Miniprotein binders against q9sl92. Designs and how they scored, part 36

Target 1, 330 residues: q9sl92
Amino acid sequence: AMESDASCSLVLCGKSSVETEVAKGLKNKNSLKLPDNTKVSLILESEAKNLVKDDDNSFNLSLFMNSIITHRFGRFLIWSPRLSSTHDVVSHNFSELPVGSVCVTDIQFKGRGRTKNVWESPKGCLMYSFTLEMEDGRVVPLIQYVVSLAVTEAVKDVCDKKGLPYIDVKIKWPNDLYVNGLKVGGILCTSTYRSKKFNVSVGVGLNVDNGQPTTCLNAVLKGMAPESNLLKREEILGAFFHKFEKFFDLFMDQGFKSLEELYYRTWLHSEQRVIVEDKVEDQVVQNVVTIQGLTSSGYLLAVGDDNQMYELHPDGNSFDFFKGLVRRKI
Below, E stands for the ipSAE of ESMFold2; O stands for the ipSAE of OpenDDE; V2 stands for 0.75 times the mean of E and O plus 0.25 times the DockQ between their complexes.

## First folded at step 22 (miniprotein)

Design q2 (at its last look DockQ between E and O 0.91; V2 from the best seeds 0.85)
Fold by ESMFold2, look of step 22:
Structure q2 (fold): chain B 330 residues (1-330), chain A 118 residues (1-118)
Amino acid sequence: as target 1 above (330 residues)
Amino acid sequence: SPDQIRELADQLRELVDEFQRAVENGDMDRVKELFLEIFYLAYQILDLARQLMREAWEKGDPELYKEARELMRIAYELIDLAFDFLKAIKQGDLDRAQEILQDMRELADRLEELVQES
């Protein structure tokens, strides 16, 4: 006989009465599940005083919800002080949750039976996952770039509103966020196709106020503005949804091309030269290419010495994306 | 610099006039193009404001800080107006769209006023 030792409390919080009624319905039906059969206890925000008030560093549900000015995203929140994966919560329960729901945790840890690629985070890190729907599968891979851009702009927006110097968060393609040469975050997008729609789940980790493992946004800010107010996870998340909702609407209306100029000003790869290997008949030839941007498929667009445009793909032999790239003429 | 801010104000007024003509002509493809031009003009203003804010903090310069804050306010208002304009056009609310264009013209005036105050 094996002893079961897994449980999880999820606090449900809605922006308005519509979302609050959804929360009550979920609690009444006990509708949420986790992939590893962890026992889930659902708690309404009004009932969660012990979890909400036990720690000054706990995610402040009221602060976040007061910051929300969106019409679709971020209006339904799931919070737990500790979780194995915010992504599992929203992706496994996609059909039960309002589209645009967000799950946040203060600490994310590797649970028993989890994959090795789960994000572990100490307190102070902003760890969240949220959902969206799309109908056109051709553009689904590009959503991660819209998210990346919205994160970088949200950080700047919070600094601007507080009258602080901006933090120049850069994008390392495809899914990493950097400041001053150090990783401060990352994005994960997954999707499934169901009932003629793509169910997209987006996970984000961002080092806001955690001293380790690398650096965090508040450490950078203190270097520029030592006596300033520090950034709060709740403010950044609210700013993210405000920016993302506008960028998502623009992306859906006019395509990623509408955001490309802003994206390329933010990423690390403008004019980056890389060595790629081509097969010519049965031989491998090395060529130098210069990164120009993204293709419509979401891979890297480059120009070769022959002034021709190429799409860069991994060859499948390396986990470092920039090692072993092959090019395909467009 | 004052010259940069004056150029941005002039560009904004020109783009708003083009917006007005595109709406009157019912040219929705042109409206989308002009939205992007306004959107990126607003980010150009915001980039200037962000650089001035960094300088204000580096130098401890309260007048530069005030200038940066006002440019930020103008840029964010312009971004919001641009998205509100696109929404009004998609809803067919042309009266609201005209109000927003007038608000954008007032932001260009505010931008030019900032040059006179420096």
Scores: ipSAE 0.814, ipTM 0.929, lowest interface PAE 0.7, mean pLDDT 86
Fold by OpenDDE base, look of step 22:
Structure q2 (fold): chain B 330 residues (1-330), chain A 118 residues (1-118)
Amino acid sequence: as target 1 above (330 residues)
Amino acid sequence: SPDQIRELADQLRELVDEFQRAVENGDMDRVKELFLEIFYLAYQILDLARQLMREAWEKGDPELYKEARELMRIAYELIDLAFDFLKAIKQGDLDRAQEILQDMRELADRLEELVQES
């Protein structure tokens, strides 16, 4: 039996009349495409009433859209019950979508990880990708840190607003999210240079209610507050865009330096000793350095036992970023 | 602790007075520095509130829960005021900037009230 090429349904949602007219225009032109030429069906939110099965576990478009008070981010939403990749949707259609458009899915089956790792998103995972534009290519690598920080603060913001004990989501440099030593999320940024701007696509995955493969936020929350209401993906995503817009504006106005202290409070690497490998005369020499922060370029800044400052570069060969670091004298 | 909240209230007042001086002097660089100081002070209040909230849940203490909620509210209001202040300054709306500084002083007073009720 030929597996019928299951048409991918994309539900288009606009926060205001402006984004709603964009949604209508996209639908009428049938302009949204997937990289694999999967058949796409564009549906407006107003028409989607029959596609949202009363499955209490689907992403609640109305809940999310009602929470959005941002000016630039998250005002145009693409939702699908099942996608290959949210990142492919926003990156492939970057020129057709408003800047700050977000794609969300309940199930992602070909999610792109940072490496060759396929990130499978089971039901209960928050998987989204959104777009932004940047002009200075030097700071484009830093956006992943702003995103990571905004995710950690969004989770805390939802807990705080609900009067719950905060979930301490920590950043594992450069783009992983951890709770209690377990990976619960990750960030992927890709960029293309077009029309004198960097078109940045940001993918985020966060284990909210999926117990596999590691843990999820709601499992951690149940451990601290057994009788508490669970966190919703929509709440976290809304809080994310509110935090991200503020942090992005601060980042663009004052640079990443304005957020560094908050980043260092949130990351796992304060005063961490790491082994770095130097190639000296075809011999691999191991040196120990202490992580001090980030360089202006977004690499790890570390101090050697010689009190020399070093920028740590990934060798590109190690899966564990901390095992494949090469020091470069600053 | 009550002493930590009082110290945060005093620091907030000092920073607001420095903001007032920086605005009066037209020192925009100092305004940006003071914004970061207030921003991070708000996060210190928020971190304390989050600790108290965890403790309230662990102990089942409703009074500690209320205190944590009020501290959270103050911290979030302070963050919003700090961003609104920068916006007012960028817009040249000095009247709005002065209103925001007064609102920040009222937040310092609310922090001190929490210490007295504890």
Scores: ipSAE 0.856, ipTM 0.941, lowest interface PAE 0.5, mean pLDDT 90
ESMFold2 (binder alone), look of step 22: mean pLDDT 83; pTM 0.825

Design q3 (at its last look DockQ between E and O 0.93; V2 from the best seeds 0.85)
Fold by OpenDDE base, look of step 22:
Structure q3 (fold): chain B 330 residues (1-330), chain A 118 residues (1-118)
Amino acid sequence: as target 1 above (330 residues)
Amino acid sequence: SPDQIRELADQLRELVDEFQRAVENGDMDRVKELFLEIFYLAYQILDLARQLMREAFRKGDPELYKEARELMRIAYELIDLAFDFLKAIKQGDLDRAQEILQDMRELADRLEELVQES
């Protein structure tokens, strides 16, 4: 039986008349494409009433869009019940979408992780990708840290607003999110240089309500507040764009230095001792360094036992970023 | 602790007075520095509130819950005021900037009131 080429449905949603007209234009031109030439069906939110099965587990477009008060981010939404990759949608269609457009899916089956890891998104995972533009290529690598920080603060913001005990989402450098020593999320940034700008596509995965493969935010929340209302993906995504817009503006105005202290309060690596490998005369020498922060380039800054400052570079060979670090004197 | 909240209130007042001076002197670099100090002070208040909220849930203490909620409100208002202040300064709206500084002083007073009720 030929597996029928399951047409990918993309529901287009706009916060205002401007984004709604963009949605209509995209639909009329059938402009959105997937890299694998999967047949795409474009549907406006107003037409989607029949596609949203009364499955209480689908992403609630209205709930999300009603929460959005941002100026640039999250105002144009693409939702699909099932998608290969949200990242492929926004990156492949970058020029057709408003800057700050977001793609969300309930189920992602070919999600791109870092390196060779496929990010599988079961139901209850928040999987989204969005677009931004940057002009200074030197700071493009730092955007992943701003995103990571905004996700951690968005989760806390939702807890705080709901009067719940906060979930302490921590950053494992460079782009992993952890709760209680378990990975609950990750960030992927890709960029292309086009028209004198860096077109950045940001993918985020966060375990909100999926108990597998590790844990999820709602499982942690139930441990602290058993009778509490669960966190919704829509609430977290809304809070994310509100935090991200503020942090992005601060980052663009004052640099990442303005966010470093908040990042260091949120990451796992304060005063962490790590083994770094140096190649000296074809011998691998192991040295211990203490992580102090980030360099201006977005690498780990560490101090040696010699009191020399070092920038730590991934060797590209290790799966564990902390096992494959090479020190360079600054 | 009540003493920590008092210290945060005093620090907020001091920072607001420094903001006033920086605005009067046209020292935009100092304004940006003071913004970060207020921003991080708001996060200190928020961290305290988050700790109290966790404790309130652990103990089942409704009064500690109320205190944590009020501290959260103050911290979020302070963050919003700090960003609004930067916006007012960038727009050259000094009248709005002065209003925001007064609103920040009122937040310091609300922190002290919270200590007196505890």
Scores: ipSAE 0.858, ipTM 0.943, lowest interface PAE 0.5, mean pLDDT 90
Fold by ESMFold2, look of step 22:
Structure q3 (fold): chain B 330 residues (1-330), chain A 118 residues (1-118)
Amino acid sequence: as target 1 above (330 residues)
Amino acid sequence: SPDQIRELADQLRELVDEFQRAVENGDMDRVKELFLEIFYLAYQILDLARQLMREAFRKGDPELYKEARELMRIAYELIDLAFDFLKAIKQGDLDRAQEILQDMRELADRLEELVQES
């Protein structure tokens, strides 16, 4: 059965004239592609001013760009009201985009646009992906922890600047974010090796203002400060890039050790005792281990009651922090 | 809480003194280590401020709110100064580095003032 091609509009926005000229070049060459033959239409922010309204709850391009004080990250933005994947936009167009470019969407969906029965994410989520480069592949897996830390601190920074009580976003290893035992976000990192560098794409989803399926940051804030102004996705994203750029510089200069103490303050697993199960010839083998931290390679480091060190991997384990059980997946 | 703030101020002054000695000795490994100690001290101050902010909202206490806000300002300024110091050292700008150390001492004085005004 033959399906019609979908179309996608991407709005390009630069912080300064340098990035604006890059956007013009991309539009004139029509150089951005998506992996499923989706037709891409590139629109400059200047051409989209009549379509952007603050009161329609779309991502506010001007508010975000006015907040950016970074030198590398977040200075080139790609926005669409609906996308199948912000991650695909930045990863498949990595070489065409300035490093540090960010793609944001209001709604992610599965399937072709305009089709019936398309699943869509709730509006109010901050859904974004951005790019970076690294040379040392041994530390590339650690970048997801730098990102998760930067997200948690950015949320607190916005609350602090507004004179509001902080939202205690916690990190659940390897890449989930939680508040009060409920998931509010997640991080995805992918990389490729090209031109003697690792091209890293980072995707983040964060429940800022959506009430379902779990909780969101604004619901937690309302419980603590009912008359406060609510958090905006644009403020959090701006704060994220400010914090991430500082943490990334420190990480690249001094390694993850430089951020480790702050990371473990935000972590759910400090000193946690858990049971690791494995299946051996139809037998369940249980070992009690105590979580110690991260290995140098970015896996979970634990010590057993036998004082042996254990390395737990996300592809081989199911981690249930709230039940104290880690199970091997078949 | 007042004892905690006084201890943080004392720690900051000691770390600034160690910064100055490390720079004078050309000990760049020590400078990086001291940067991290200041960085984490700033986050200790910020954590205290964040806890006070939650308490201020729970109690409806405007004086506690003002104290929390001042601690937050000190912590964020200290974080910025720490990064600026490391940048100044990497650029070989010793005059700027000494100005930053003096600014950090002034932040310690501001912490002490909060204790005396409680």
Scores: ipSAE 0.807, ipTM 0.927, lowest interface PAE 0.7, mean pLDDT 84
ESMFold2 (binder alone), look of step 22: mean pLDDT 85; pTM 0.850
ESMFold2, look of step 23: ipSAE 0.793; ipTM 0.921
ESMFold2 (binder alone), look of step 23: mean pLDDT 85; pTM 0.848
OpenDDE base, look of step 23: ipSAE 0.855; ipTM 0.941

Design q4 (at its last read DockQ between E and O 0.91; V2 from the best seeds 0.86)
Fold by OpenDDE base, fold request of step 24:
Structure q4 (fold): chain B 330 residues (1-330), chain A 118 residues (1-118)
Amino acid sequence: as target 1 above (330 residues)
Amino acid sequence: SPDQIRELADQLRELVDEFQRALENGDMDRVRELFLEIFYLAYQILDLARQLMREAWRKGDPELYKEARELMRIAYELIDLAFDFLRAIRQGDLDRAQEILQDMRELADRLEELVQES
């Protein structure tokens, strides 16, 4: 039995004539590749009308593209009904795609998590990755916090625009999104240094409609507003790029400090007491510290019971970052 | 409360007047500081509106819902104006910056109108 070479279909969408011409150019050159050498089929949005079955569960390209009013982000879209990783699409093709290009999929079957865990996203998740460029390598680690903040505000923006009670999406440091103590999403940032710039690929997963294994945004919304219209993935993604463009501009102009107050209002860790490990003469000693914020490098800032300030570092061995923290005096 | 909205309106007017003075003096560092103050004031309005919206849904109160919606509009418009102001300044468009300050004053007036209707 010939293993049917599972061809990946990528639908290319542009907000304007500029991005549409880029899409045509990419298709004509067949320049987009996957890292696993999977056969890629490039399709323009204008040609995709026959491929997009009116399956209510497919990402609505027109709805998203009509909502986009950004200048730099989300103006070039790659959609696929099924992908191994949106992150692999944008990172592997970074030089071929406009900066700020986004890849979205309905089903991601080899999603990259921060841990070796393959994130299989079921239907109802918003799974996307996008590109950006940064020049200062010192602040590249902070972009994940800007992204996390933009996702939390995007969800609230969609609620606000719909006249709904807001969903309080909280940030679990470093990269997780929580609602009511349950994980609903996560962020992954990767970067490569090329041509005097950091090429940053940002992956986001957000559970919008799938109540398993934890919860989803629409399940939380139904609890507050049972008869309300549900949040759409397209609406959240549109709102995300609108928030992210503003926050990114502010971050690049005034640094992450301009966003810290809003970040600390949104995170889970205000005055949190955590156990940290110290190595004293090859013995592991546990100490308790209280989280105060982030350092300029993007680590947890904490105060000891000795009133000494500490930077908290992951040990690299623990899956739960809060179980494998080592303190360093500042 | 009406008093909280009035206080936010007064704070907005004060900040706009400080922006105008900083702009007239060419104090761009103060302009950046004042931007953050306006930005976070807009988020205070938005947080209040979001609280009122949750309360409106919980109580089934249509008047509280209307108030929350108007406060949300004002907060979003203020955020947009704040970022437009920064863009105008970066472009050297001082005339547009002055227009935006006037638009921010009109938002303060809309906040006061909302207090009078409540």
Scores: ipSAE 0.857, ipTM 0.942, lowest interface PAE 0.5, mean pLDDT 90
Fold by ESMFold2, last read:
Structure q4 (fold): chain B 330 residues (1-330), chain A 118 residues (1-118)
Amino acid sequence: as target 1 above (330 residues)
Amino acid sequence: SPDQIRELADQLRELVDEFQRALENGDMDRVRELFLEIFYLAYQILDLARQLMREAWRKGDPELYKEARELMRIAYELIDLAFDFLRAIRQGDLDRAQEILQDMRELADRLEELVQES
């Protein structure tokens, strides 16, 4: 009864001939699907003149691919100038894509076309999602912390390579990235279990060169190094995969403990005093605890005024994870 | 600050010596522990280099900039060598692992050279 006018063009790009043949196979079979029955057009990079621009606001596919030296991650790229969700692309097509594939877009939006209430992300944000596999479900929740650490180090790595002062990106638990007290990005991880493996999809948004609504990396950099070369989304994404591949290998080999010192130097919460809420019947009682780190399950570890150790959990009723924390004695 | 760089160089040499002995003894659990010590030593060097780079930009000091850039090169090479070492161990390529340890000793020499140049 109603006209469907939702469609999506996905440009496929491979690092080598192996990935290029995968792209051709996907195009020939029209194998990729999106939720909500959105129609998908698959376009090889070699065919994509109308969508692949050389302007400053379009993701530069060749710049990114020339930078990739990884063995697993980032070697197969899916790009679109506008998408509703890079996460949906990789998560709904996990089995059809090489593990480690990345989807990137210039603008991410949300809304229904019939209402014409479409929200778009600001231009200049790095918006991407990628995939990985894990076998041990007990450590799957910790991957988000490995990713957030790798993002912070990738930003510093690009600054270092350019001979620029580093940007002190901090981690706000569980998955937010901050600079100078303002949010600059966030991470989302989802997983499904299939064939004795966890299929993990990771989404990242990072304010590289957008003007508002918060700060961005290039605004901070201009304050420290006027007239310097600014950061490009392609450089950060390449550096991310290089750093993440190393951290992921270490994480899988020696656990999150191997990365904890670097993580706690980067997060905002060392020795932080926070308010937790306990329910006594139908009354909320507030107590103060001091954050010590992460538990092995990936929740906050804290010490109460009673010198007892607690695991802190968000209650799901607060948009600020630190306003609705409930504690569990351990 | 020259004393800090000298201490980092000495720590690197000591850790490489421990790596060498652990490999000769076949103590692969110790090798994995020592990898982590080298990994964090490399980040100590990188953190120093990053602080010097910020200072160089703040002061407009080209000599400090050159020192920061050289420390960064050493730190990134050490990080890469540490992960290449882990890969060599996983692959059972002990000859490559020994070459990497020698390359790490050369980085310690480069750190010491920076102290002598100041």
Scores: ipSAE 0.825, ipTM 0.932, lowest interface PAE 0.6, mean pLDDT 86
ESMFold2, look of step 22: ipSAE 0.811; ipTM 0.927
ESMFold2 (binder alone), look of step 22: mean pLDDT 84; pTM 0.847
OpenDDE base, look of step 22: ipSAE 0.846; ipTM 0.936
ESMFold2, fold request of step 24: ipSAE 0.819, 0.824, 0.823; ipTM 0.931, 0.933, 0.932
ESMFold2 (binder alone), fold request of step 24: mean pLDDT 85, 85, 83; pTM 0.847, 0.853, 0.814
OpenDDE base, fold request of step 24: ipSAE 0.854, 0.853; ipTM 0.941, 0.940
ESMFold2, last read: ipSAE 0.815, 0.813; ipTM 0.929, 0.930
ESMFold2 (binder alone), last read: mean pLDDT 85, 85, 85; pTM 0.850, 0.854, 0.849
OpenDDE base, last read: ipSAE 0.852, 0.854, 0.854; ipTM 0.940, 0.940, 0.941

Design q5 (at its last fold request DockQ between E and O 0.91; V2 from the best seeds 0.86)
Fold by ESMFold2, fold request of step 24:
Structure q5 (fold): chain B 330 residues (1-330), chain A 118 residues (1-118)
Amino acid sequence: as target 1 above (330 residues)
Amino acid sequence: SPDQIRELADQLRELVDEFQRAVENGDMDRVRELFLEIFYLAYAILDLARQLMREAWEKGDPELYKEARELMRIAYELIDLAFDFLRAIRQGDLDRAQEILQDMRELADRLEELVQES
């Protein structure tokens, strides 16, 4: 409701009998927790058929699961019509869930830090979080770029499969998604290190069918293909896992270098000239550099007018990462 | 254009022949390099198909639409075959790898057929 909410229901859905038995075990043990001690009620997919929903626009569990042909990702799904954070569900229960599990919600709201106001994401947004493991900490920061690339290609894949003109989703470094100069989504990656492995949780928000405050994919599609079939959140999520699983395998086998050319075709920053701030004694001096790509650490790589290569770092003072950039000679 | 599609078909055939030789020589570093060349060739085909699809919708051109759809199908099949090939090689399944190379050659034939049809 509009009041403080200390409880939630999570519907568990598995692709096959293996995942379904995991779901039964989790429910029997009541194994899932949330960080604010919210009481969690676990509901199996079979039990969800006993719960009447009047909203035909709810995430279609069967449609999504029937589409999945992945071997690892997206095979165990957690759904709730309304959550404070899909990311909290997968990150705080990482060890209890199969790696590659995904949590999706129809509406995500901000936590209750403001008792008079509850912030909600619009219905029609694709809001999900999923998990993966990595062992090499040096490449963990690069996973967000693999994810963002996979999201952009998944949107195009759905358009292609439906015979529609593609939607040119672009990447704004480090983790924003844009169409026609307007933000349509974003990626969040967090990790913890335990038992010689990095437990990585990835959250994605994507404006598929919501009208405000910015734009959404279906609004762009209507402008290019009037009266066409609209994109569904289930289709995009399925396409995402199909694409991501391939890109993740390539990334783990051959590094980000293997995806780099496709990434640079998709991001907004090729040949972009930016202003950096250097300290000379106790003064700030502005210089101009040209973006070349990403460093191996995942920061911006640039070349100055002096033909020297630099790694660019945000100063941390602004929401616009390109304001106040500082450079580090490589 | 027809010349672009013919060039992509020729490149695919050359890369498949190089794949065959790299596997026969046991040159896994070369196999990885050729995988990336095939992967990006498939995306070149896909990018062309995507631009043709936009044009087909702008002009209301059903013939162009069908051409774009066939190019998309070829590109997606090639992407899938490339990943399946790399997996087959890593598993040591050389019989499967040979089947995949033959399937890639058939995709090159389909590209050439599309040029002849236009």
Scores: ipSAE 0.827, ipTM 0.932, lowest interface PAE 0.7, mean pLDDT 86
Fold by OpenDDE base, fold request of step 24:
Structure q5 (fold): chain B 330 residues (1-330), chain A 118 residues (1-118)
Amino acid sequence: as target 1 above (330 residues)
Amino acid sequence: SPDQIRELADQLRELVDEFQRAVENGDMDRVRELFLEIFYLAYAILDLARQLMREAWEKGDPELYKEARELMRIAYELIDLAFDFLRAIRQGDLDRAQEILQDMRELADRLEELVQES
C-alpha cells in the first residue's frame, strides 16, 4: 500500500504588495512548519489557479481578499483545502507571520477545542485561526469575549448588508456560540509570552452551511427567509475582521467595559440562576446564585440570595462550565 | 415608530453638540464618554432597524423593508464616523474632527427625513 505522502498544501495570499512580498519570502524560505513535521507545500495565490478546482465548497480567496479593508487583521491569509488545525498553523508559525494573519481551511480534522477536545469540522464550516499581540497580560483572558462578540456582530452585519432578517447568534460563556439554543460555533484562545508581549492565537469554528449535528446559520436563515441568498463563509470572515478591528481598538483604548453592554445584550446569561458549589468544612454544599455579568478578570459575576457578590470559577472537572462552578466571595 | 426615530435624531444632535463642546474645551475624557454614547446610540438605531427588517420579512412589507435599510445605513455610517472621529482626535486633526461632526449632523437630518416619509 503506497503510503500517500500526506503533504499539506498552504496557499498564501496577501491583500497588498506588503503582504504579497511576505508570502513570497515565506515560500522561498519554506519557513512554515506544522507541529507534527507534516510535509508542507507553500503555494502563492497567483500559482494556485490550478489547485482551486471550481468546487463551490472551496473558500473563495478573491472574494474574501476583495472585501478586506482592515488595517491590521485578515490582510495575510493562509488557506488549505484540508488541515489538521488552523490554530496549530498560526500558533506554531507566529513569529514568521504578520500579526493579524489568518489561516482558513475547508476541512479541519484535528481542530483544537476546549478541554483537549478535538473538533472535526466537515465542509460548510468556517474554520479559521488568526494572530494578535497584547501587552497587558491581565486583559488577555478577555480577548475571547471580544472575539465572540465580533463573530455574533459579523453574522448580523452580513445579514443587514444583504437586507436579510438577522440571525441572532448568542454567546454561551465562556466561548461557545448558540442559535435558538443550539451550538453553532466556538472560540479558542491560546497565548504564549515572548519578547515582552503575549502572542495570542485565536481559533474560531462556525457552522455556516453544515447543519449536522446541531444546526447551521444557513438553516436558520432559510427558516426566516426561505428564498434568500445564503451566507458565505468569505462574507462572514470579512465582516468578522472589520468588526473585530473596531472592537479590538475600543477594547485596547477603553477596556472591555466599553463593550460589556453589547456583550450582555448578546450573551445567554442575563439574570440566569445557576447552582454553584461551596466547600463548607469537608462537605460540598450547593448554592444558587444569579448571574449579573463578568468580573474585571473575565469570570462570571453573580449575586447570592444573601445579596453578596461572587466570582464564579470552573472546578476544572466538568465538561459543562455551568455544572462545575465554585463561588468565591468578592 | 416615527417618534422613536425622532428621539434618536434629537439624541444624536445633542451628542454632536456635546462633542463639539468637549473638543473645543480639550476635554478628552468627555470625548471618550461621548464616543461611547454615540456608539451605543448607533447600536440603538441598528437594533431598531433589525427589528423593522424582521417585521418587514414577516409581513412582506416593502415600505418597512426600505425604512429598515435606510436606518441600517445611517447606523453603520454613524459607527464609522464615530471611529473616524476618535482617529482624527488622536491624530490632532481637529479640522477632520469638525467635518465628521457635520457629517453626523447630516445623519440626524436623514433620520428626520425618514420620520417625515413615514
Scores: ipSAE 0.856, ipTM 0.943, lowest interface PAE 0.5, mean pLDDT 90
ESMFold2, look of step 22: ipSAE 0.803; ipTM 0.923
ESMFold2 (binder alone), look of step 22: mean pLDDT 84; pTM 0.839
OpenDDE base, look of step 22: ipSAE 0.849; ipTM 0.937
ESMFold2, fold request of step 24: ipSAE 0.820, 0.815; ipTM 0.930, 0.927
ESMFold2 (binder alone), fold request of step 24: mean pLDDT 85, 85, 83; pTM 0.846, 0.848, 0.812
OpenDDE base, fold request of step 24: ipSAE 0.854, 0.850; ipTM 0.942, 0.940

